VHH binders against o75319. Designs and how they scored, part 200

Target 1, 181 residues: o75319
Amino acid sequence: GNHIPERWKDYLPVGQRMPGTRFIAFKVPLQKSFEKKLAPEECFSPLDLFNKIREQNEELGLIIDLTYTQRYYKPEDLPETVPYLKIFTVGHQVPDDETIFKFKHAVNGFLKENKDNDKLIGVHCTHGLNRTGYLICRYLIDVEGVRPDDAIELFNRCRGHCLERQNYIEDLQNGPIRKNW

## First folded at step 15 (VHH)

Design V121 (framework vhh_4orz_3)
Fold by ESMFold2-Fast, scan of step 15:
Structure V121 (fold): chain B 181 residues (1-181), chain A 120 residues (1-120)
Amino acid sequence: as target 1 above (181 residues)
Amino acid sequence: EVQLVESGGGLVQAGGSLRLFCAASGFTFSSYDMAWLRQAPGKRREWVALITSGGETDYADSVKDRFTISRDNAKNTVSLQMNSLKPEDTAIYFCARESWDYGEYYWDYWGQGTQVTVSS
């Protein structure tokens, strides 16, 4: 047994590109072995991810996987042309400073190497919501100087779902700026 | 308190075999999925193999058909039999427990690791 993550079916598979940024958020893709537990309309494989991104006239240049497991899909299930980065992040807790630093460093490195194109940074945790939304918003606030409420509103609108974890929202609105890269 | 202790690492020539062991204590071992991960020099930690509480197995493509994960619930032990070893299998190998808490899978406890070195 492979279990479908709880509430995974409740979320839109892929959000829209966040305007003015290179970010797009989505829920974790599930490899073929999970499809026995899903209706055809519920399937969201790594292939489905890339098809949905293409349907928006967008192209992925990097995937950042924030889950603390390899159960849902393997890097080998992704096209070889798209870099994959794993940043282990525990749910329910605000990501620590080291995790925030690793995320910022990966994003900054991608942007420097991709100045001549418009490829996106795809970010996901299990639901593509709390850890994903926190780290994207933290980057926008700390690095880009976006106001916290504006960053959160932009993420919520583009993801199609609102950040749920109050501790994450509280940290974004009132927490310290992390000057880590 | 949960503890995972790896053993069985060592130096072996390419084409050789090693068997790793993970001794688990402090929890109901038979109720948990167990995994092996590895970290090669200069690389990030990567998943290698999984065995569920029900005995189902899965493997990273790089080790498929060469490695076999197994468990002994009476002895609270998970093992990794590594055959046809290659220099690129050189890494510290970690045992991990995988939980289904809060509606998702995640590795919640780790061993300290055991070193495997494969010479060409």
Scores: ipSAE 0.728, ipTM 0.873, lowest interface PAE 1.1, mean pLDDT 93

Design V122 (framework vhh_4orz_3)
Fold by ESMFold2-Fast, scan of step 15:
Structure V122 (fold): chain B 181 residues (1-181), chain A 120 residues (1-120)
Amino acid sequence: as target 1 above (181 residues)
Amino acid sequence: EVQLVESGGGLVQAGGSLRLFCAASGFTFSSYDMAWLRQAPGKRREWVALITSGGETDYADSVKDRFTISRDNAKNTVSLQMNSLKPEDTAIYFCARESWDYGEYYFEYWGQGTQVTVSS
């Protein structure tokens, strides 16, 4: 069974690039086997993702997949030219320090290797909201020195949806800075 | 009552082999994708291997070509053959079922796992 994730249709497929950063957030693309349950205007395949990024005059250089499953699409469904990184992240709870470390390391590595271009780091979980927003904001706060409320506001505005999980918001605002690389 | 019971762990020297078993009960085993996850001391849980209800397999890069997952639907078992073991494979290994809940697919496990310790 190919179930569409609950509320998946409620979210914009792709946000906008977060100004001053290389981040863009989106909801999980769904491979063609899910399309029989979707109207044409609801479809958001891996191909649709790249078309929507191109429509914004942007280019993806890395995809970070935070879902705790491999069911929605396979890396093979993506263009071979775009690196794909899977960080299995459990939903509902604040990501642990090792997950935060892996995310920060991947972002820093990408930025170091892509100094001569303007390619984006695409980040998604199931809805492209809670796990995605948490890790992007955590990076901005801990590495870039952005104030927590400013990071959250920037993400919310660019994603087009506000972070929903109070425990994630609370950790970003009042939790410790994670500095171990 | 859903049960997944892991067995087959133990102490082995680097370069050795172990075979892990998972006995499943309380659900229609043949209808579910099954996986092995592991958790090393002081680290988060990570996915190791997957076998679909149709028998297709997938592996984490760290174990590819060393581990082989298989299933026996008649016996409701999932197995993990682990070859060329390394000290970094030391972890508690959990059998997991891929489920739909909370509006999305995710891995579920219920057992205490089976401890694998690889000495140098």
Scores: ipSAE 0.072, ipTM 0.513, lowest interface PAE 4.8, mean pLDDT 89

Design V123 (framework vhh_4orz_3)
Fold by ESMFold2-Fast, scan of step 15:
Structure V123 (fold): chain B 181 residues (1-181), chain A 120 residues (1-120)
Amino acid sequence: as target 1 above (181 residues)
Amino acid sequence: EVQLVESGGGLVQAGGSLRLFCAASGFTFSSYDMAWLRQAPGKRREWVALITSGGETDYADSVKDRFTISRDNAKNTVSLQMNSLKPEDTAIYFCARESWDYGEYYFNYWGQGTQVTVSS
């Protein structure tokens, strides 16, 4: 039972910081026990994540894990200096209002506590694409007032992959703004 | 209909022990990985322990060497033995089933939880 997520190898490990924001998106890191199923160039452990962030001259201040599992890595696999937040988020369906509000609350709390630094909020689901892109874009639209198409374009460009799930894209473009958080 | 029903919670003094049970029904229990998660007052749910269908176990560092997860496939039950309990272990404890569906692991069923309160 140590399966690599389907299509996980198809995605870039870490995107770039989204300019004008504190967000950076990536795919789920896989703890050392998964490495026997990966070529050296395919490995992306929690350590590899932090190395890639540092190579971009960035620093993580928070990781938000949107996967609906704890199997891929444990919070203890991360540096003690970086807070870890788990928001169990069901795939395939648009995240519910409770999940959206939890995400917004976490981001707002981080920004309030990190006014004096430029540390990033790292967000991931399994592929760092659909759930991740939805919640980041939803935050930018609802809280920052970014136009939906601009938020989606910014995420797609910086992640290096386009949001794939049509129901997520439709909700971002035409869905209601969620103001209650 | 998949059901997970927790029991065994209660009030205990610091340093004490409790054993939690999760009765599973509506699926082939022996084929699934099972987990315990908890949620302390004012905090988010966190993973505590996992037992695979093959019997392999894993634990969060905060409970390592104090908690033991086990399963009884004949009775469709997963259990969590909690020793050397601390006030910080006060939480609602949830049983969950983990599946490999849609190309990834995820918790697809949860119980309603059982309250554990540890006093000093």
Scores: ipSAE 0.472, ipTM 0.772, lowest interface PAE 2.2, mean pLDDT 92

Design V124 (framework vhh_4orz_3)
Fold by ESMFold2-Fast, scan of step 15:
Structure V124 (fold): chain B 181 residues (1-181), chain A 120 residues (1-120)
Amino acid sequence: as target 1 above (181 residues)
Amino acid sequence: EVQLVESGGGLVQAGGSLRLFCAASGFTFSSYDMAWLRQAPGKRREWVALITSGGETDYADSVKDRFTISRDNAKNTVSLQMNSLKPEDTAIYFCARESWDYGEYYFGYWGQGTQVTVSS
C-alpha cells in the first residue's frame, strides 16, 4: 500500500550514534511513491537517510531492517555499496530467540569484518523504537555486558524517544540472557 | 466479528504430508495479509508462513521448500500444504490475520489452532 504508517510523522527520522557502539537507529525510510502524501519537510526517503547520516559525519556499513513488510522501500532503493539484511520481526511481542540469534550473528559478523573502519550498523523497524531498541539493548546486555538500565537509557537518549512497550522493557531488565549467537 | 477457524491437523509419520485449512469470516478477507504460526510444547509461538493480500509468499527458514501457503479469496480460506514433515514440526498451528496498532504490524487475530503431531 501507499499509506503513511500511523504515528510515523511523530518520530525523529534518525537518532544519533550510540557512543561506545557502532549502532544508529532510525524510522523506516519511505520510497518516492509516498512523497505525494508528505510535505517536503516530512519526506524521509532512503536518499534522505544517507544524507542525514552524512550530516552527522557518519557512514553506514550495514542496514538491518526489522519491519514485517517490504511496502515502504525496497533493498534496490539503497546504495549497492551498503549491505542490507532483512529480519522479519512482528510488533508487540518480544522478539523470539531465533530472531535475537540472527540479530546478534549479523552484528558480530559486521564488527569482525569492519575492525579497521568506523562504519555504523543502522537498525530500523517502522518507528525505529520498540523492536529496534529491544534488539540493540539485548545485544548490549547479552554480548557487551552493559547493565540493562544503562543500555535502555543510552538508546532512549540517542534515539530521541523512549522505548514505549512495557513487555520489552521488562524482558530487558529482568529476562534471561540469551546465549545463542 | 473477526473469526478464524483452523482444520486439517492430525497425527502423521515423519516424511508424511498434511494440509491445513483456515476459514475466515467477519472481514474483507482479500484486503488482509494472512499467516500461519505454530507453538511447540514449552516454546513460544513462531511464524512459519505469510501470504500478502497481493499473493506474495514468505516462509521461515525451517519450513522453506517443504511448506506452501495459498489463499482462495472467493472462499475466504488460507491453506498450508506441509510436505516432508519432521518430528520437530510437531506443534499447534494457528491461522492469523494482520493488524496495525500505531504503525506496528503484528498478528492481532488468531484462531484456536489445530494440533499437528509428527511421529518419529
Scores: ipSAE 0.013, ipTM 0.394, lowest interface PAE 7.3, mean pLDDT 89

Design V125 (framework vhh_4orz_3)
Fold by ESMFold2-Fast, scan of step 15:
Structure V125 (fold): chain B 181 residues (1-181), chain A 120 residues (1-120)
Amino acid sequence: as target 1 above (181 residues)
Amino acid sequence: EVQLVESGGGLVQAGGSLRLFCAASGFTFSSYDMAWLRQAPGKRREWVALITSGGETDYADSVKDRFTISRDNAKNTVSLQMNSLKPEDTAIYFCARESWDYGEYYFAYWGQGTQVTVSS
């Protein structure tokens, strides 16, 4: 289906790089077939994503797609020079430990392979907010030792929108640290 | 009225196999992604397998190469073939359908699930 995700237009397409990290968050890009339902200024295709990143003088080295669907765009719609990783992550519920470990392994592997450049890890779910913000903050808390409230504030400021799901916020603030990755 | 009915669970020895079935009704089955979720006692519900409306599959790392999800659109069924079962696979297994909440893509379930117990 060509349904625009509910509330997708309410969010900024791309946030800012999170200072002190390699993360940048954005909402799901929509392939050409969705453009019939969008005004020109509302379009956010895979090409538009890379143009907006370039406008910030940044470069993507990896895209991590957390959506549980491939309806919105295909990996083939992305430049061949940028690796794409799909981690099927169910919305609504806090990501399970296996999903958290997959995310941590992908981030750690990217950082190890990209020590000599400043390329970014782009992370998105449907809105680039709840699942995206949870996993980025979980990484900062568990791996980098950032205080939960500081991680959340940094994400909210750089994304330009606050994490909305209370269960995600509660788990970040008071949940257990996931140490196996 | 969406209805998902799971069956096929039981007791099996470690290394054994089981096949789970889900009978779906109340929606256009071929248009929806389907999944299997599981919940062990005292643990959170987790996803184990996905099959898209287009037939693409994906699996949780814990079950990769051991479980196979499939669908039959003519019969409105999704099944999960479970091989090389481990005690850690003991859980109630739920059939689930794609659903949306404020643009969040998630899997909703409606049935009671089917109990799988793997003895060592």
Scores: ipSAE 0.059, ipTM 0.459, lowest interface PAE 5.2, mean pLDDT 90

Design V126 (framework vhh_4orz_3)
Fold by ESMFold2-Fast, scan of step 15:
Structure V126 (fold): chain B 181 residues (1-181), chain A 120 residues (1-120)
Amino acid sequence: as target 1 above (181 residues)
Amino acid sequence: EVQLVESGGGLVQAGGSLRLFCAASGFTFSSYDMAWLRQAPGKRREWVALITSGGETDYADSVKDRFTISRDNAKNTVSLQMNSLKPEDTAIYFCARESWDYGEYYFSYWGQGTQVTVSS
């Protein structure tokens, strides 16, 4: 359906920037058509996202949308100046190697082109938690050489919620490193 | 009882076309996002195409510009038109409906799928 995502109200709209990185995680913004089902204080539109990022004295330079749907908001709802990348991921399953490499290449490309600024890579799935946290942590472990437990702790602290899916956590802690090439 | 019944698969040469069909029953079809997933031998199941309840579509990069998903709410069907088929498109194709578990959005399938084999 056209329903508000299950448990969407249970999560903070936007986390904090992950120190030492260019990542910030958030839950999926909901376009105006969903606002009739929300109290004013529960609304989190694309506009609300950019307002909350600005309130943290940060600026988005890229949005990576990991949701398995286009129904929550459209790329046209975002400022034209902010690139939008869709990487379609299924919940429950650890993302496959192709998806992981696509995410890594997008992040590496952004960082190379944005050496002269401090703009952030915004990453979200439905709740901005499991798929979002997995791919960010996988990048930190495989590309940046961060210890798995340190990556997970950093994400959990900055997102304000702990990764919930045990199979994602297990893959991060004990799974193979996916080479960048 | 939710039922999704796939059909339309077959053997085709590289460069050929096939159209897959999914007949849905047991739920209010027009209210759900629908998708096509595929699974090749020894590989993980992957998503290939999505159509929302509102009619918006999205595609995996591997099939973009070659596959077209559509739906007919009056007939409770979702279809996948597959053009310019490649040997790597060989898989069992599953029709899937949106599902939720602990707030995770994903697609569930209930049918046996339909086999697509592309020879070179």
Scores: ipSAE 0.011, ipTM 0.287, lowest interface PAE 9.3, mean pLDDT 88

Design V127 (framework vhh_4orz_3)
Fold by ESMFold2-Fast, scan of step 15:
Structure V127 (fold): chain B 181 residues (1-181), chain A 120 residues (1-120)
Amino acid sequence: as target 1 above (181 residues)
Amino acid sequence: EVQLVESGGGLVQAGGSLRLFCAASGFTFSSYDMAWLRQAPGKRREWVALITSGGETDYADSVKDRFTISRDNAKNTVSLQMNSLKPEDTAIYFCARESWDYGEYYFDIWGQGTQVTVSS
């Protein structure tokens, strides 16, 4: 695409690893064709993502892309050594049970295959906030038994931005646990 | 009503060709980017090809030299020419419209899909 996502520049590119987990959240990387509309300090390409992760002394083992588009970058823009998983997730709506179970399955599979290392699961949507924060928190609540408010606080602190969508927050705090997958 | 209707799917032997069509109605077709995506049995939905309103095309690496996306704005159709088909191309193929709304790109309208089966 030619358009930079609205408010994309308002969010920091990459959060910090969420302590006690293998998760790190970030906003969508933008391929080189978008760089003409960005100052050098605003650029956040797939390469920039890996450089920023390395600067934190971390290593990505999986990227989960929750955007409902393929315009911003393609899997081939990533190193071949890092698996890429696309889960098309509609924005503004609480993800449905099928999407939640796909996310849980991918995370559980990664953790089983990576027991002998400390590689991270990178998760992003467009801003790395609402869909990203919801699915990470949903995993922590449903699978790891974390209290909803604790999961949300941990995500907000590590991402550096608070979840914005009230319907997502409401579902995490008061909604049912999704036990089947 | 906004609708996308796919056709052209079927059974073909490896090495064969098929042409898929997507008929659009209920919106100004020439103003939208159009895409093809597919979902194989037991697999996740994956993007295959995109054609912009201006006619620029893009392809997934797996199909890049075998598939060609095109559009006919006079007939409100987008098509996918599939050559050198492989068993791995077996999937339900979906036509989708891409919109810019709420500050981001997303696929907002989908067809019901058309089955493509490639036998070895």
Scores: ipSAE 0.448, ipTM 0.756, lowest interface PAE 2.2, mean pLDDT 92

Design V128 (framework vhh_4orz_3)
Fold by ESMFold2-Fast, scan of step 15:
Formats: sequence, C-alpha cells, structure tokens
Structure V128 (fold): chain B 181 residues (1-181), chain A 120 residues (1-120)
Amino acid sequence: as target 1 above (181 residues)
Amino acid sequence: EVQLVESGGGLVQAGGSLRLFCAASGFTFSSYDMAWLRQAPGKRREWVALITSGGETDYADSVKDRFTISRDNAKNTVSLQMNSLKPEDTAIYFCARESWDYGEYYFDLWGQGTQVTVSS
C-alpha cells in the first residue's frame, strides 16, 4: 500500500509567492505513513510544508486542496490555526464552472477577511501544477483582469515548473471569462 | 451499470447507533478500496472512513473509536457501523470507490447518498 504519486518526486515541493497576489502553490504533502518509501531529502509532510513557507518569511492563512482523494494527508495533520478547504477536482479535464465559482468564492472570502494582514492562500493538487495553475490563473484573469499570458508566465515562474496540460492552457488563453459560475 | 447504492440512513437520537450499507454492482468489488464521506447542511463534503481491498482501515479523527468500516466481498457490500452518534454527525453519507490509476489515488465512483439525522 501507500503509493507515492507518479512523478511527485520530480516537482519542487513549494513555489514562491506570486508577486502582487496572495497565492502560493505547492505539491501535495504526504503524511508520515509515506515516509518509509522516501529518502530524508524527499520527505514533504504537512509539517515540512509549514517549515518551508516560514523559511520564505511567509505565513499561510488558508489551504485549498484540489485533489480527488483524502489518502495523502488529513486536515487534522495541519496546524489548527490554518483553515483547510477541500474542492474535489477531476484531473485531466478543465474544471467546470461550479468548481471555478467555488474557488473564486473561497479566495474572495479569504481576501475580505484578511485585509489587515499579509497571509497567503496555499493551493495544491497532486503536483501543484495543472489544476492548481489553472484555477489560480483563471482567478487572476477573470477577477483581477490580468492578461492570460501574463498570468500563466507569473504562475510558471513562481511555481518553478510550467503548466503541462494543453487543454488548460488553451482555455486560459482563448476560453470565455466566467463571471458568475 | 457500474453503481453504488447506499441504504440504512434515518433518524436517531443522540447516543444511538445506525448501520449504513453500500451495495456495489458492475465491477470487481474485491479489487477496490472503498470509502465513506459525508456532507452536512451548508458544509463541504468531508472524508469519514476508508477500507482497502486488503482490509486495512483508516478514520477521520472526529469519528475514530465511534465508527467502524467493514466489507463483505462475497456480497459486494461495504458497511459503516456508527455508534455514540452526535448531532454533529447529521449529514448525507456517501459511499465512494477509490482507484489508483494514471499514477494517483482518486475517487472515481459515487453513490447518491443516504440521509442521517441525529436529534438532541
């Protein structure tokens, strides 16, 4: 049991804060039960996530988990002070309008409640790349009016890896703006 | 015709017990990990319990020591025994199948849910 996700070791654990935003992206943390299959330098537990964020002089105020599983870690593995939000998102497909709306609502709610601090919204899927990058870029384009190519470039640079899914990239560049849902 | 059908939900008083069933059809049930998730009114869906194809179990901290997940491969059924029920356990309970496919775990099949209401 307890398979490490394919290619998970190939990705940087945590990106950098996206300048001008409250977003930071990372790959899925793996709870202690996975550590037997990992070398010490490969471990990236929930605790390791918070240590790496602190090393960047940043603080998490919300985690949005886009994976379609609860196997990799539990909300209880996170500090009690950081809200956890699960949005079950199917991989390989462009997220539907309902999922996009849920993500936008969560982000807007966090920003409204955190006007007087600089805490970050941490977003992850399995690799912290395709679903994560799509939803962050979709928010920047639709809500903040960022040009699609600028949003994608900003995400790629700060994550340290480029969006891989062509259908996601195509939707961001040429798809409709989702105003309501 | 691949499907999961939940049953056993209902109204129960705090401190009571209830047993949920999930009948699986159309696939090789014994080869899959199975889970229960729940969604309370106005809240997001949360994971409750997992049982692997090999019979290993895991639970959310909120239900640990109160709930027991089990499976019967001969009957293609996964069950959730819920003891010491609290008003906070009021939710629609969903049965789900979990796959390892294309390099990651994900829930790929869901039942329609069964309502559990716990009165104070």
Scores: ipSAE 0.611, ipTM 0.838, lowest interface PAE 1.7, mean pLDDT 92

Design V129 (framework vhh_4orz_3)
Fold by ESMFold2-Fast, scan of step 15:
Structure V129 (fold): chain B 181 residues (1-181), chain A 120 residues (1-120)
Amino acid sequence: as target 1 above (181 residues)
Amino acid sequence: EVQLVESGGGLVQAGGSLRLFCAASGFTFSSYDMAWLRQAPGKRREWVALITSGGETDYADSVKDRFTISRDNAKNTVSLQMNSLKPEDTAIYFCARESWDYGEYYFDPWGQGTQVTVSS
């Protein structure tokens, strides 16, 4: 349905670029059919996403959608110039190794193809927080060698909200490095 | 009381077809996204197909062009038509409804699933 995601209004629409990386995190955009349930200041459509990114003097080169649904917006609602990648992830559970591998592969591929520009990888789940934060931090830890606490702090600061799921935090801090590149 | 009851599984030869059914009760079925998940012996549970409340569909790459998910809102059912079955499709198949918990969007199976066995 047209049901607004629970607690969706509680989160900032878009964070800031994570310095030293190409990542920017945001909550799921909602297509026009959801606007009847939102005040004008609460609206966050795909168009609103691109406007907010532009306001930060940034440009998206890839969107990675981690939600387990297609009901909030369609890829057709995005500019044709921005690639869209869907990686289905369930909430609550730490993403499995196959999902982590797919995310790492997509990020590495983007970075290789975009060495001559400064375009960003936009990552979102429903709230742009737990699954989004986990996969970004997992990439920074496993691929870039960032210390887990530093990765988490960087994400929290730039997103404007702290990772909430203790099992995700525990896995990032104490779990094994995933070697599936 | 939310109930999801899967049926239609069985033994079939490679290249064959099966149609799975999920009977839903205890909620406003038409308002929810529905999914089929599967779990093969010794493997992780994986998503197979999704149908939104608006009728949009999506499929895992491994089943694309072979499986078709559909729903009948008048009968509160979601179905999975499985064609060109392969031994790798052998699994317990679960019907799941979208769920929310503290900002997490996920799918949990409520039933015991229905066993699909594909012989080589």
Scores: ipSAE 0.064, ipTM 0.430, lowest interface PAE 5.1, mean pLDDT 88

Design V13 (framework vhh_4orz_3)
Fold by ESMFold2-Fast, scan of step 15:
Structure V13 (fold): chain B 181 residues (1-181), chain A 120 residues (1-120)
Amino acid sequence: as target 1 above (181 residues)
Amino acid sequence: EVQLVESGGGLVQAGGSLRLFCAASGFTFESYDMAWLRQAPGKRREWVALITSGGETDYADSVKDRFTISRDNAKNTVSLQMNSLKPEDTAIYFCARESWDYGEYYFDYWGQGTQVTVSS
């Protein structure tokens, strides 16, 4: 099967760039085989993702895929010019320190290599909300020194949906800083 | 409880073939989608092939037309036939189970992997 993820239709496809950062969050794109289960206005393919990013006058320089599957779309469905990074993360639990380290390393590497442009780091899980919001906020808190509540508010506003998982929110607000360098 | 054990890896010359096996136990094998992923030296883990419980298959473009995934539900085994091997296929190959639970697909169990080395 081609099961559409539960509640996937409930979320906006793509958020806005988070001001002061290079991050933009979105829900998982679904390859053409899923379109038989979707109305035209519900479709959000890899191509649709890039069209929506261009409509915001933005350009993707990296996609970080946090899903624990390859079923929804393939890296080959993306333009050859945009690097793709897979970091397998399980839902419902706070990402472990190794996962946090991999995310931070990828972001820092992108920023170092893209000093002379304004390209964005696109981050998604299935809904582009909990795992996505956690890792982006964790980066802002731990690396950029943003206050936890400010990071969460910025993500929620720009994504257009609030982080839903209380364990993720609790870890961001009261958990330890993960020093990965 | 759930176990996935890979075998069949080894050293082979470019242009050669290998067949990998994954022996599954501790669950109703025929009800689950199964996949192969690989991780090359100094590279990230990448998906290679999928076979659904219904027998439909899908492949990464890098291995399409060279690799064939199959399953034997009577033996609780998923296999990967690798033909026309290239040095860039050198990797540790992992068997994974894919489930649909809590409204999404995810790989919930992995094997320990089997090493495939392709010399030029």
Scores: ipSAE 0.448, ipTM 0.765, lowest interface PAE 2.2, mean pLDDT 92

Design V130 (framework vhh_4orz_3)
Fold by ESMFold2-Fast, scan of step 15:
Structure V130 (fold): chain B 181 residues (1-181), chain A 119 residues (1-119)
Amino acid sequence: as target 1 above (181 residues)
Amino acid sequence: EVQLVESGGGLVQAGGSLRLFCAASGFTFSSYDMAWLRQAPGKRREWVALITSGGETDYADSVKDRFTISRDNAKNTVSLQMNSLKPEDTAIYFCARESWYGEYYFDYWGQGTQVTVSS
């Protein structure tokens, strides 16, 4: 599908690195076939993603793609040197425990393998907001012991947009901690 | 209210063909991506084919090159042409509407139509 995702143009392409962490969040990059539907200043291809990360003096070491589709870009559109992990995550609903575990396992593995560098874990869903913000905040709360409101504030500030879905926010604030992940 | 109604299921011999139809109502059909999913006995529901509002298609590996999804926006219908059917294709087939932002998340489903493929 070459249709632009709903509200995709409303969001900043790439947030800033979340201080004290290795996370950076962004909206889904769109492969070249989508560019005919976008003004030049609206384009955000996989190449554009890496250029914007470099402009912040950062480097990606892993991309975690939380979309439930492969329509927007292909792994082949990314540099071969950057690992790509697909975690199919359904929108609207809070991610299930299996999905949370997969995300935590991937993050922990990356951090263990990248102790001697400062490379970032790039995380995105369609808008880089709800699923992305939920899983990053869930990791910070459950693994790093960050207070829920502090994790949410940090993500919102660095992403440049606030988490929108109340069920995600409620689960982060009041839901159980998944300590065995 | 959104309504999806499947038809065209039945019994067929291995190697045969069936065409499934889905009649949609209660929403702007032309604006939504549509899909077919199936649930085999003792298995979880799986996605098999998707067609975008623009007519682009995508298929699960298990049905690739055998199934063809198509749509008719004037009639608010989506169809699935199933060729070279195998016993493993035996399942209830569901028509589904993909949510507006995509992602293979389906927000409305039909009741399903049974497809049985004998060996």
Scores: ipSAE 0.005, ipTM 0.198, lowest interface PAE 10.0, mean pLDDT 88

Design V131 (framework vhh_4orz_3)
Fold by ESMFold2-Fast, scan of step 15:
Structure V131 (fold): chain B 181 residues (1-181), chain A 119 residues (1-119)
Amino acid sequence: as target 1 above (181 residues)
Amino acid sequence: EVQLVESGGGLVQAGGSLRLFCAASGFTFSSYDMAWLRQAPGKRREWVALITSGGETDYADSVKDRFTISRDNAKNTVSLQMNSLKPEDTAIYFCARESWDGEYYFDYWGQGTQVTVSS
């Protein structure tokens, strides 16, 4: 085997849909080669992801993969019916303006093309927490006009885990709004 | 205290080989992905090779098929076997630990070991 990412087992596989939005956050799915190092109840493959979304009576219309790697799973491991978008983000650091712009553009494009359905935008990094939570909250603050503390609270509640990186939280609360459309 | 200590650098002629070693301490080595990066005179640091704790490897195009990264979890070491060395491989080589919350983001680095390849 492939290495299970550090602390990956500590986090819930998938959160709840964030009410009033099209977002749902989850940790990175791991392809079958990782399963020999996991108990059956710890497995979270791409197939498991879609089963868990379906169990919530939701449907994915787009996956945005924020990891800076392709080693956890391949796009080919996902159902052909769901578009996949890779936005390479270096963890630990607050995403740069170019990355924020790419994320906003992808979300806005999806919403424009999916006015006639209720499909969700699934967003993940390795743990579905810091990079994922930052970009979702940044979108809600900058585009939707949500108050920073409200966006963070909504994400934390729906993900089932609180954003952990203080530099991310600080930027969301006190950083500039990125208004380049 | 996390520590990474490189060794094995030196002067070698073009076409030769060197093996670099990195001794890790102060953390659960087997749980982390490890990497080698290098910095040539007047250039930016560049990633060279990565090994996951599960043993999967990845290489920069410039070193693929010439360099091999390996690890020994029992000894807390990561190694880089460098074959068919070229003058352009001259650099300080750094051992690095990949961050738990980032891919290709390195939170701890060694002091580096100098590799000089003569033409």
Scores: ipSAE 0.153, ipTM 0.491, lowest interface PAE 3.4, mean pLDDT 90

